# VHH binders against q9y6x5: the designs that were tried, part 72

Target 1, 379 residues: q9y6x5
Amino acid sequence: LPPKLLLVSFDGFRADYLKNYEFPHLQNFIKEGVLVEHVKNVFITKTFPNHYSIVTGLYEESHGIVANSMYDAVTKKHFSDSNDKDPFWWNEAVPIWVTNQLQENRSSAAAMWPGTDVPIHDTISSYFMNYNSSVSFEERLNNITMWLNNSNPPVTFATLYWEEPDASGHKYGPEDKENMSRVLKKIDDLIGDLVQRLKMLGLWENLNVIITSDHGMTQCSQDRLINLDSCIDHSYYTLIDLSPVAAILPKINRTEVYNKLKNCSPHMNVYLKEDIPNRFYYQHNDRIQPIILVADEGWTIVLNESSQKLGDHGYDNSLPSMHPFLAAHGPAFHKGYKHSTINIVDIYPMMCHILGLKPHPNNGTFGHTKCLLVDQWCI

## First folded at step 23 (VHH)

Design la6
Fold by OpenDDE, fold request of step 25:
Parts: C-alpha cells; sequence; structure tokens
Structure la6 (fold): chain B 379 residues (1-379), chain A 123 residues (1-123)
C-alpha cells in the first residue's frame, strides 16, 4: 500500500507551550514518535505564507504568498481572506497535494488548509472542505478520516487545519496562563481525539501523522504601540498590510515616504525593498511593496493608536516566540526521538520523501530531517 | 430571511441572574460564530462573548468572565447567555450577532443582528 500522510496544523501553537503547559495526549504522541522542538518558520510569520511554505518548501518570495494581505500593482488585484480563491496568487508554486495527484494516481484531501479550495495549476484537492472556522474539529476529522479510508483513487495525502490556539492567543496573549492553559488543554484533548479516532479506524499504525503549526505568538500590550499617523500623513501612502510587518505603497516619492518613516519609532525597522535583510528571503517578489516596516517583538503598528489584540505574530522569524513545533508519528518516523530545530521549508522535501514524490525545486534541506526518518542515516 | 431574536432581558437587582436567549432563523448558527454584544446608554458597543457555533470554543470579555456563560442548543437553534452576579455596569441593550474567524486572525464584521433585549441592573 502506498504511504499515507496526514498533515495537521494548529494555528499559532508556539513551540515553548510544550515546556510551559501540560499536554498528556501530545506528549504521548511524541513519545511514540518524534519531536522537533523548534521550527524556524518563514518571514513574515503569518498564516497564509507559512502554511504555503510548509506544503511547497519555498520561501515566501518564491511561492508568492508574501502576506495575508497582498497587492499586485500590475493587475491591481488584492489578496485577503475575502479574496483568496484566485489562482493568480497561488500559481507561482505547486503545493504538495497537487504534486501528489499529478505524479501518481492518487487523491488528496483537505480540511480547510489554506489554498486547498483553490484550483492551483488547474488542479484542486480531490476532496476538500471550504473554509469555515465555525465547523468543529470533529467534523473536520470525520471527513478527513472518511476520505483516507474510502476514497478511490486512495487519498494518500491529507491536511487538517485548526484555528486554535491562534484565536485565543490573539485575544488573551500568550502570557495569560489561566486562559491559555484552558485553551491548550482543549487542543491537547483534540489531539487525543485525533489519535483515538485513528486507532479506532485501524489507521494509527499505518498512517504517518505530522502535527505542526505555522507560527507562534508574542505578547502585545497597549503600552507598546507604534502609531504611524504620528509619522506620516495617510494621504502619502496606501497601506497594504499593517502589523507587525507593514507593507507600504507610496503615493508620493518613495524616498520621501521612507524618510518620514525611518525614524518613526526606535522599535521599528524601516526597509526599502532592496534593503530588506537577505536572511528574510523576502525581497524577490513583485508582491512585496516598496517599503516594509518591521516592528520589534511585542510592538504593534497601529493607526489611530487602537488595537484589541494582546497577542500577535508576523515578527522576525528568528524570534523563538514565532517558532512552532513539529511532532510526527507513523511508519516513516522513529519512536522517542527529539530534534532541536529545523526550518519550516524542510518539511516539504521530507513529506515528498515519505510519499514517494519527486519534489519540485524548493528551499528545504532534506538532510535536516533525516534523523527523524527510519529509512535514513542520521547525520 | 436571516433573523435573530433576543429575549430574556429585564430588571434585576445587583447580584441577580438573568438568562438571555437568541433564536436564529434563516441560517444554521452552527456554521457561524455567535456573539453577544451590548451597548449601554451613551457608551460604545461592547463585545461580551463569542461561541463557536458548533460548540467548540467560547470567548469572553474580561469583565464578564466567570459571571457570564455563553452556550448553544442546537436542537432549538438557540444561543444563550447566562448572566450571574450582575452588576449595575452590566446594564445595556444586549444583542446577538454572527461572525466568523478568518485565517488572518481577524473576525468578520457582525452582519446579522437581533433587535436587542434590555438588561437593567439596579437596586
Amino acid sequence: as target 1 above (379 residues)
Amino acid sequence: QLQLVETGGGLVKPGGSLRLSCVVSGFTFSSYHMAWVRQAPGKELEWVSTIQGSGGYEYYEDSVRGRFTISTDNAKNTLYLQMSSLKPEDTAVYYCARTQYKYSGEWTPFDVWGQGTQVTVSS
């Protein structure tokens, strides 16, 4: 039987939650599988970009999903939650579910993973749920497991997406121990439900399961705000994305806009597009705006000095608070092995290997994950 | 026709309890996040609580946490807000509304509202 892989994302699950909170179900999952303690995600550390990086192995500049909100100056198109289904935005890369369907006589399934409801390169996931955050985890799990078990051609790759602890992290902040403890317990229970369901269906021993996340969460405060209005008149630019990485489209001379912003706050770095640090791999795409503002960890860029979020993400991808984890279980993975760090783009070539797929050109390094896999020599 | 109908408001003494109901029609509330919001005289609209329509997660404003409980009855297509230990500052018109959480971490604007129900907490 062909290998099968289920990729699960709990949005906004910061890596160090594993150290600071109790996860009996997840720990059991890890005990019987592998753990990567920290996954260095891609810059910017936002939901759409990082989820697409996981399934493409590409930096944001390469796969073209460079933010949750984007603007293309040539076509005058906008990308956002309300307008994310145009293949135009996704076609700069080939996600793994498309590869899975095209390289083999196989099917893919998706429960609300970003981009899975879009025909990318004229191929859409064989089975998918339209995004609806209000749909229960149970229903998502039921659909995924049904598809994994009863589809023809067989589903060999599936994704499951869940919005927590991101929503709660935004609401309460990651440092709210009381509320986050409650939320994280629920997540652990969901993991328990997942494992139990797989066991009940006889899938547990044969299905490879990856549990990961796209980014972490940092504590924000009303005392750490950067008000752009105090630095520049709104008439001088169009805001494409706001915080913590603002994308600025100047309406006047770019240099003038830059000069007005460069000293706006000691807690914000201002970059011309060509001056964006190379380590971000966030330069070589037309969808990246001429000026970006990058707030320091825990600082929020605002208009009119208003923000309701106590937690946020999108910051420098070198910050530990932005890092998710990766846990995995199944025939492809060792048992009881822990690894310190990988890059989020490394997940793609690993998944391709597990599924027997030829990966598209990507930025991942398969060597970084070899120690996780039973069929590889550990470096 | 999309409709939300709030009931259960009234006059109560401080420390008292009240249960609000919101009956949904025209759509499946389990397909949305349902919220309670309130507006006191001369004050801005204030979010109170949100529940995932399927019953998975609840969210509360800090001032009401521990005192208010949001819940649903799927069979009745009804949203509830159980209020206890009521305070004068809880006096407001309470509305139920629907929303959804987005990938980006934003919430959709409330697009369907009820007529509201008056809650008055006074000695």
Scores: ipSAE 0.909, ipTM 0.959, lowest interface PAE 0.5, mean pLDDT 96
Fold by ESMFold2, fold request of step 25:
Structure la6 (fold): chain B 379 residues (1-379), chain A 123 residues (1-123)
Amino acid sequence: as target 1 above (379 residues)
Amino acid sequence: QLQLVETGGGLVKPGGSLRLSCVVSGFTFSSYHMAWVRQAPGKELEWVSTIQGSGGYEYYEDSVRGRFTISTDNAKNTLYLQMSSLKPEDTAVYYCARTQYKYSGEWTPFDVWGQGTQVTVSS
């Protein structure tokens, strides 16, 4: 039977949480597998874009999910967390679960991973749950393990998504040691439950499991606000996305809008689309608006001068606070190996290799992940 | 039709305990997050606690953590708030309400509310 892979995301799991908090279950998982201490994610460091980058191996400009909120001026379509199911948004790439289930004698399963309840290229995950954050981790895990054990054709690729520690990171901020310690202990218990369930069902020895995340989290504050209303009248632009990367569609001459914004705050960089730094790989898509505003780490762009979040993400992807980790265990992976860093786009070609799939054109580098794999020459 | 009905409020001495109930009808309880929100006389609404409707994962406001426990009984479509070590500051009308968490990192506004139940902590 072909190798099987379970891809797990705990949203907003900052890489250095692993060093600064106790994770007995996750550490035992790592001890018997591999760890990548820092994964350099893609700009912008938001949930929808980075989850799609993991499963396509593409930068945001190439896969077309460029933010959690998007607008297409030609079709007048809007993308948001309450309006994310139109395949139009997702069809600029082919995610790994589509490629996998189009192979003979294979299917794919999904519990809540962004995009898995959308018919991308007229193909929806063979088994899936419609997104609903109120479904417990236990139920998500039960469905995934049932599908891994009981499906014909067999499920060879499965995804599992969980909203923490992102939700609590926004609420408390990553510097709140007392609250985050409690939150992260709960996450570690869920990882323990995951491993225990896989062992109980006879899956543990022959299933490859990747535990990773999409981004980290940085501390915010009510005294680090950038008020756009103080710099520019709303009548001059349409606001597509706000913080920490604002997407500005000018209603008047865009140079005039740029000039009104460029001195708004020393804690915000203002870019015309053509001037966005090349290292972001964030220019060549029509869904990227003519002007973007990029707040400094820990600063929040607001309209009404209030914010209830104490933590946020979406900032420059060079910031260590924005980076997640990756851990993996299974027959494809070495045991007890630690690696310093990979790019998030490298995960896709590695997963294709493990599953015996031909990767679509992508931005990942298979060579960056060779040392994690038992069947590759590294040293 | 959507309905939330709170019961279990009353007068209790400082240090005492009380259990609030919220019976839900007209929607699938386990498909949402459920919350308790309170309003003291002359004060703004204050969020108290939220739980996945499936009964799995809970959130607490810092001032009630360790004293209050939110829970569900899906067979009865009922949300509970077990309150212990009550203080005069806990005096308020307590509402149950419905919300949801989204991929974007935002909670939806509370879209369904009960009429509330009065809790009074007084010697």
Scores: ipSAE 0.680, ipTM 0.861, lowest interface PAE 1.4, mean pLDDT 93

Design lb6
Fold by OpenDDE, look of step 24:
Structure lb6 (fold): chain B 379 residues (1-379), chain A 125 residues (1-125)
Amino acid sequence: as target 1 above (379 residues)
Amino acid sequence: EVQLVESGGGVVQPGRSLRLSCAASGFTFDDYTMHWVRQAPGKGLEWIGNIYETGSKFYNPSLKSLVTISRDDSTNTLYLQMNSLRAEDTAIYYCARGETVWLRTGEYQIEFDYWGKGTLVTVSS
C-alpha cells in the first residue's frame, strides 16, 4: 500500500501542557507511537508562518509567510486572516500537499490547514474545505477521513486543523488551570475521536498520523503593556503587525522612526531590518518591514487601546512557552519512543521521506528525526 | 427567556458618583461575559468594558479611570460604578451579554447576543 500521512494541528498547544495536564487519549497515542517533547518553531511564533514552515521546511524569510498580517510595498497588497487567498503570498514556496498532489496516482486533502484553500503554483488539493471557524471538528474529521478512505486517486497526504487550545489560551491565559484543564480535556477527547474514527474505518494500522501544533502560549497581563503611542505619533508610521512582534513601516525617515522607538520600553527590542538577529532567520524577505519591535515574553504592544488577551504568542522562538510538541503514530514510526527536541522545519523532510516524495530545498534536517522512524538507523 | 434589566440611572450632578445595576435572568449568568455599553445623544455606541465569567475585567482605556465593573453571580447582577461624572457621561447605559470571538490570527471581536433596554444617566448641574 502506498504510504499515507495525516498531519493534524491543534493551534496553540504549548508543549508543557503534556506535563501539566492529563491526556489519556493523547498519551495512549504517544505510547503506541513517538513523542517529540519540544518543537522549536520559527521566530514569529504565529499561526500562518509556523503552519507554512511545517509543510515547506522553510523559515519565514524563505517561504514568504512572515506574519499573520503582511504588507507588500511593491504591489500594495495586504495579507490578513480575512485576506489570505491570494496565491501571491504563498507562491514563494511549494508546500508538501502540492508536491504530493502532483504525483501520479496520488492526491492531497485538507481540512482548513492554513494555505490549503488557495491554489499555490496553480495547484490545489483535490479535496479541501474552505476555512470556516464555525465548522466543527467532527465535520472536519469526517471529511478528511472519508477522503483518506474513499478517494481515487487515493489521498496519500491530508491535513487537519483545529483552532484550540489557542483561542482559549488567549482568553483565559495559559496559567488559568481551571479553564485550561477543561479546554485541554476537550482537545484530548477530540484526539480520542480521531483515533476512534480511524480505527472504525480500518485506517489506523496503515495511516501515519502526526499530531502537532504551531506554537505555545505565554501568560499576559494588563500590567505588562507597551504603549507605542507614548513613544511615537501615528502619523510617522504605518503599523503592519502589532503584538508581540510589531512590523513598522515608516512614513518619515526610517532612522527618525527608529530613534523614537528604540527606547520606548525596556521590555521591547527594536530592530532595523538589517540588524535583526541572524538566529531568527527573519531578514531576507521584502515582506519584512524596515523596523520590527519584539516584546519580551508576556509583554503586549498596544496602541491607545485595550487588549483582552490574557495569553499570547509570537515571541522569541527560543522561549519554551512558545514551543509546541509533536506526536506521531503509524507504520513509519517507532513505538514508545520519546525525543527531546527538533526544529519545526525538520518535520517537512521527515514527511517527505515517509511519503516517498523528493523534498524541495528546505531548511530542515532529516537527521534530527531519524530516530523517530523505523526504517532509519539511529545512533 | 433571556432578560437584562438595567437600573440606577437618573439625573446626577457633575462630580458625583453613580452605580448602575443590571439584573440578569433566563440564563446561567455565571457562564457568560457581561458588558456595559453606552450611547450618548447623537453619538454611536461606546463600549465601556466587560467582565468575564472568570472575573477578569477589561475597560475602554478612555474610561478606565472612571468606571469599575463588577458582578455578583449569586444574585445574577452586573454593576457599573461610575465616579466623577461629567456632562459628557450623559448617555443611555446598556448592559449586554457577549463573548470575545478569537480568530486564528489572534485577533478578536466582541460579539453581543442580548441587550438590556438601557437606563438613562443625565449629568447636569
Scores: ipSAE 0.867, ipTM 0.940, lowest interface PAE 0.6, mean pLDDT 96
Fold by OpenDDE, fold request of step 25:
Structure lb6 (fold): chain B 379 residues (1-379), chain A 125 residues (1-125)
Amino acid sequence: as target 1 above (379 residues)
Amino acid sequence: EVQLVESGGGVVQPGRSLRLSCAASGFTFDDYTMHWVRQAPGKGLEWIGNIYETGSKFYNPSLKSLVTISRDDSTNTLYLQMNSLRAEDTAIYYCARGETVWLRTGEYQIEFDYWGKGTLVTVSS
């Protein structure tokens, strides 16, 4: 029988939550599997880009999902949460569920993972849920487990997405221990439900399960705001994305716009597209706007308005607060093994290996995850 | 039954201060984010600000310097302190229960589920 893999994402689960809060169910999961304590995600550290990096192994400049909000100057198309269904945005890469779906006697399933309800390269998973935030975790879990257990051809790769603790992190901020404890407890309970369901269905021993996240969360404050209106008139540019990485489309001369913004705040770096640091791997895509603004950790870029966000993400991907974790369990993984750090793009070649898929060209390094796998030599 | 009852409105002279109250009942008040919204004659609704169940406060930037929101969970009461009132502040002031709904993209929307009947504030010399 072909190997099976379930990829689960809890949005905005910062890595150090594992050290600062109690997770009885997740800890049991880890005890019987493996843990990567820190996953260095891709820049920008946002939801759509990083989720697509997980399943493609590519930097954002390569897979083309470069932000949660995008604009293509040639086609005049916009990408946003409410407008994410155009294959145009996704077709610059081939996600793993498509690769898997195209194999003989295999199918893919998805419960609201970004991009899974879109035909990519004219292929959509055999089973999927249209994104709806109102759908409970239980319903998502029910569908995923049903598909994993009863589908023909069999589902060999499945994804499950959940919006917490990201939403709560935004609302309360990661430093609100009282409220975040409550939120994280609920997440741990959901993990318990997942494990219990898999055991009840007889899937637990044979199913590989990865639990991870796309990014962390940093504390914001109403006292740490960067007001762009103080530096430049709104009529001089179009805002494509705002905080903490603003994408600026100039309406006047680019240099003039740059000069107005370059010294706007000591807590913000301003880059022309060609001057974006190489370490971000965030330059070689037409969807990246001519000017980007990158706020320092914990600072919020605003347009003469207040932000109700007490936590945010999207900052420099080298910041520990932006890093998620990865835990895994199943026949492909060791038991009781902990690893310090991997790159988020490393997950893709690992998943391909587990599933016996030939990976598309990617930026991941399979060698970084060998120590997690029972069939590999760990050097 | 959820009820929100505003009080404290009336006629006030320019430059004066006014404190509005909102008495909440029929729900666990300390679990909810509360809002103040106003509607001037012939104009649409304008969000003034809110206070989270945690005590965090957020304001409309255009009004921030003129208003203060507070809450007393022991008495299930929401307050709006307004200072240096102007003629343009003439409006019906509403207390509302609402929550911030977050999208995947980190954007948010404020959704209101219950409103008071409002209290009229008239700023006139």
Scores: ipSAE 0.885, ipTM 0.948, lowest interface PAE 0.6, mean pLDDT 96
Fold by ESMFold2, fold request of step 25:
Order: structure tokens, then sequence, then C-alpha cells
Structure lb6 (fold): chain B 379 residues (1-379), chain A 125 residues (1-125)
């Protein structure tokens, strides 16, 4: 029987929440499996880009989902949460569920992982849910477990996405211990429900399960705002994305726009596209705009509008606050092993190995994850 | 049944201050974000600001120097303090209960589910 893998994301789950809050169910999951304490994600540290990096093994410049809001100057197309279904945006890469379901006797299933309701390269996940944030975790789990247990050809790769703790992290900020404790307890209960459901259905012993996230969260405040309206008139540029990485398309000479922005705030770095630091791997895609603004951690770029956020993400991917964790359990994984760090792009070649798939060209390094796997020599 | 009842409106001279109240009933007040919104004659709705159940406050930047929002969870009351009133502040002032809906992108939308009937503030000499 082919190996099976369930990939689960709890959006915005900062790595150090594991140390700072109680997770009896997740800790039991880790105790019987593996933990990677910090996963270094890709810049920008946003939801759509990082979820696609997990499933493609590619940097954002290479897979083309470079932000949650994008503009393509050639086609004049816009990408946003309410306008994310055009395959144009997703077709610069092949996600693992496409590769998986093109194999003999295999299907893929999805409960709301970004991109799984889009026909990427004319191929949509064999079983999927259209994205709808109102659908409960229980219903998502019921659909996923039904598909894992009852499909022909069998579902060998499944994804499950949940919006918390990201939503609450934005609302309260990660420093609100009382409210984040309540939110994170609910998430731990959901993990307990997940494990119990898999056990009740006879799936637990032979299913590999990865629980991870796309990014962390940092504290924001109304005392740390950068008001672009104080530095530059709107008529000089088109704003493609705002905070904490603003994407600026000049309407006039690019150097003139740059000069108006470069001294706007000591808490913001302003980059011409060619000057974006190489370590970001965030330069070689036409969807990356000619000027980007990168706020310091905890600073919010605003226009003449209020911000409701007390927590945010999207900052420099070297920041520990931006890093998620990865936990895994199943026949492919050691038990009781803890690993300090991997890159988020390393998850893809590891998943391909587990599933017996040939990875597409990618930026991950299989060697970084070998120590997690029982069939590999760890040294 | 959710009810929101504004009070404290009336005629006030320019340069003066006014405090509006909103009495809430029919729900657990201290679990909800509360908002103030106004509508000047012949104009659309203008959001003034809100206050989370946690006490965190957010304001329309064009109004933030003029207003203070507060809440008293022990009396289920939302307040709007307005200072240095001008003729353009003449409006019907509404309290509203709203939910901030967080999108997976980290963006948000504010959805109002209950409104008060409003209280008229007229700023004139």
Amino acid sequence: as target 1 above (379 residues)
Amino acid sequence: EVQLVESGGGVVQPGRSLRLSCAASGFTFDDYTMHWVRQAPGKGLEWIGNIYETGSKFYNPSLKSLVTISRDDSTNTLYLQMNSLRAEDTAIYYCARGETVWLRTGEYQIEFDYWGKGTLVTVSS
C-alpha cells in the first residue's frame, strides 16, 4: 500500500508558543514523533507565499506567489484574498498534490490549503473544499478523514488548513497572555480531536502526519506606525501591498519616488528591486514591484487610515518571531526526536521522499531533514 | 434581544465638549467590540472608532484628536467624549456592535450586526 501523508497547518503558530503555553495534546503528539523547534520560513513572511513554499519547495520569487496582494504589469491582473482563483498566479510551480495525484492509483484531498481549490496546470486536487472561513475545523476534519478512508483510487496526500492562531494573533497580539492562552488551548483541543479521530478510524498507525505553520506573529501597537501620507503623495505611485512589506509601483521616475521614501522613517528600509538583500531570495520575479518598503519588527505601515492590528507578520524571515514550528508523527518518523531548525523549503523534498515522488526542481535540501526519518542515516 | 440606546445628544455651542452614552442590553457586553459611527446631514456614514473587549482603542485618524472612546463593563455602557466641537460635527451619532472579521491574508473587515437608533448632536451658536 502506498505511504500516506496528512499535512496540517495552523496559520500563524509562532514557534515559541510551544514553550510559553500549555499543549498537552500537541506535546503528546511530539513525544511520540519528532519536533523541529524553528522553521525558517521565506520572505515575505505572509500566508499565501509560505503555504505555497511548503508544497513546492521554492522561494517566493521562484513560485510566483510573492505576496497576499499582487499585480502583474504585463497582464494587468490583480491578486487578492477575494481574487485568488486565476491559475495564472499559481502556474509558475507544481505543488505536491498535483504531482501526487498524477501517479498510478493515487488521489489528493484538501481542506482549504491555499491553492487547492485552483486548477493549477489544469489539475485541481482530486477532492477539495472551496475556501470558506465559516466552515468549522470539525467539518474540515470530517471531510479529510472521509476521503482518506473511503476514496478510490486512495487518497495518499491530504492537506488541512485552519485560520487560528493567526486571526487571534492579529487581534490581540502575541503578548496578550490571557486571550492567547484561551485561543491556543482551543487549538490544542483540535489537535487532540484530530489524533483521536485518526485512531478511531484505524488510520493513526499507518498515516504520516505533519503539523506545522506558515509563520509566527509579532506585537504591534498604535505607537509604532509609519504614515506614508506624510512622505509621499498618492499620485506618485500605485500601492500594490501595504504592511509590513509595502509594494510600490512608481507612476513617475522611479528614482524620484525612491528619494521621497528613503528617509520617511528610521524604522523602515526602502529598497529598489535590484538592491533587495540577496538573502531574501526575493528579486527575480516580475510580480515583485520596483520599490519595496520593509518595516522593522512591530512597526506598521499605514496610509491615512486606522489599523486594527495588535499583531502582525510579514517581516524579515531572520526574525525568530516570524518562525513557525514543525511536528510530525507516523511510520516515516522517529519517535521522541527534537531537531533545532530547518528551512521551510526543506519540507517539500522530505514530503516527496515520504510519498515516493520525484521532486520538481526546488530550493529545499533533503539532507536537512534526514534526521527526522527512520529510513535515513542521520549524521 | 440586543438593544443599543444612545443618549446625551442635543444642541451645543462650538468649542464645547459633549459626552455621549450608549446603554447596551441583551448580550454579554464585555465580550464584544463596540463602535461609534456618525452621519452628518446629506452625507454617508463615517466611522469614528471602536474599542475591543480588552479595552484597546482605535480611531478614525481624521477624528482621533477630537474624540475618546471608553467603556464601562460594569454598567454595560459605551461612551464617546467629543471635545472642541465644530459645526461640521453636527450629525446623528450611532453606537454599533461589530465583529472584526480577520482574513487569512491578515487583512480585516468590520461587520456591524446591531445599531442603536442614534442621538442627534447639533453644534451651533
Scores: ipSAE 0.648, ipTM 0.867, lowest interface PAE 1.6, mean pLDDT 94

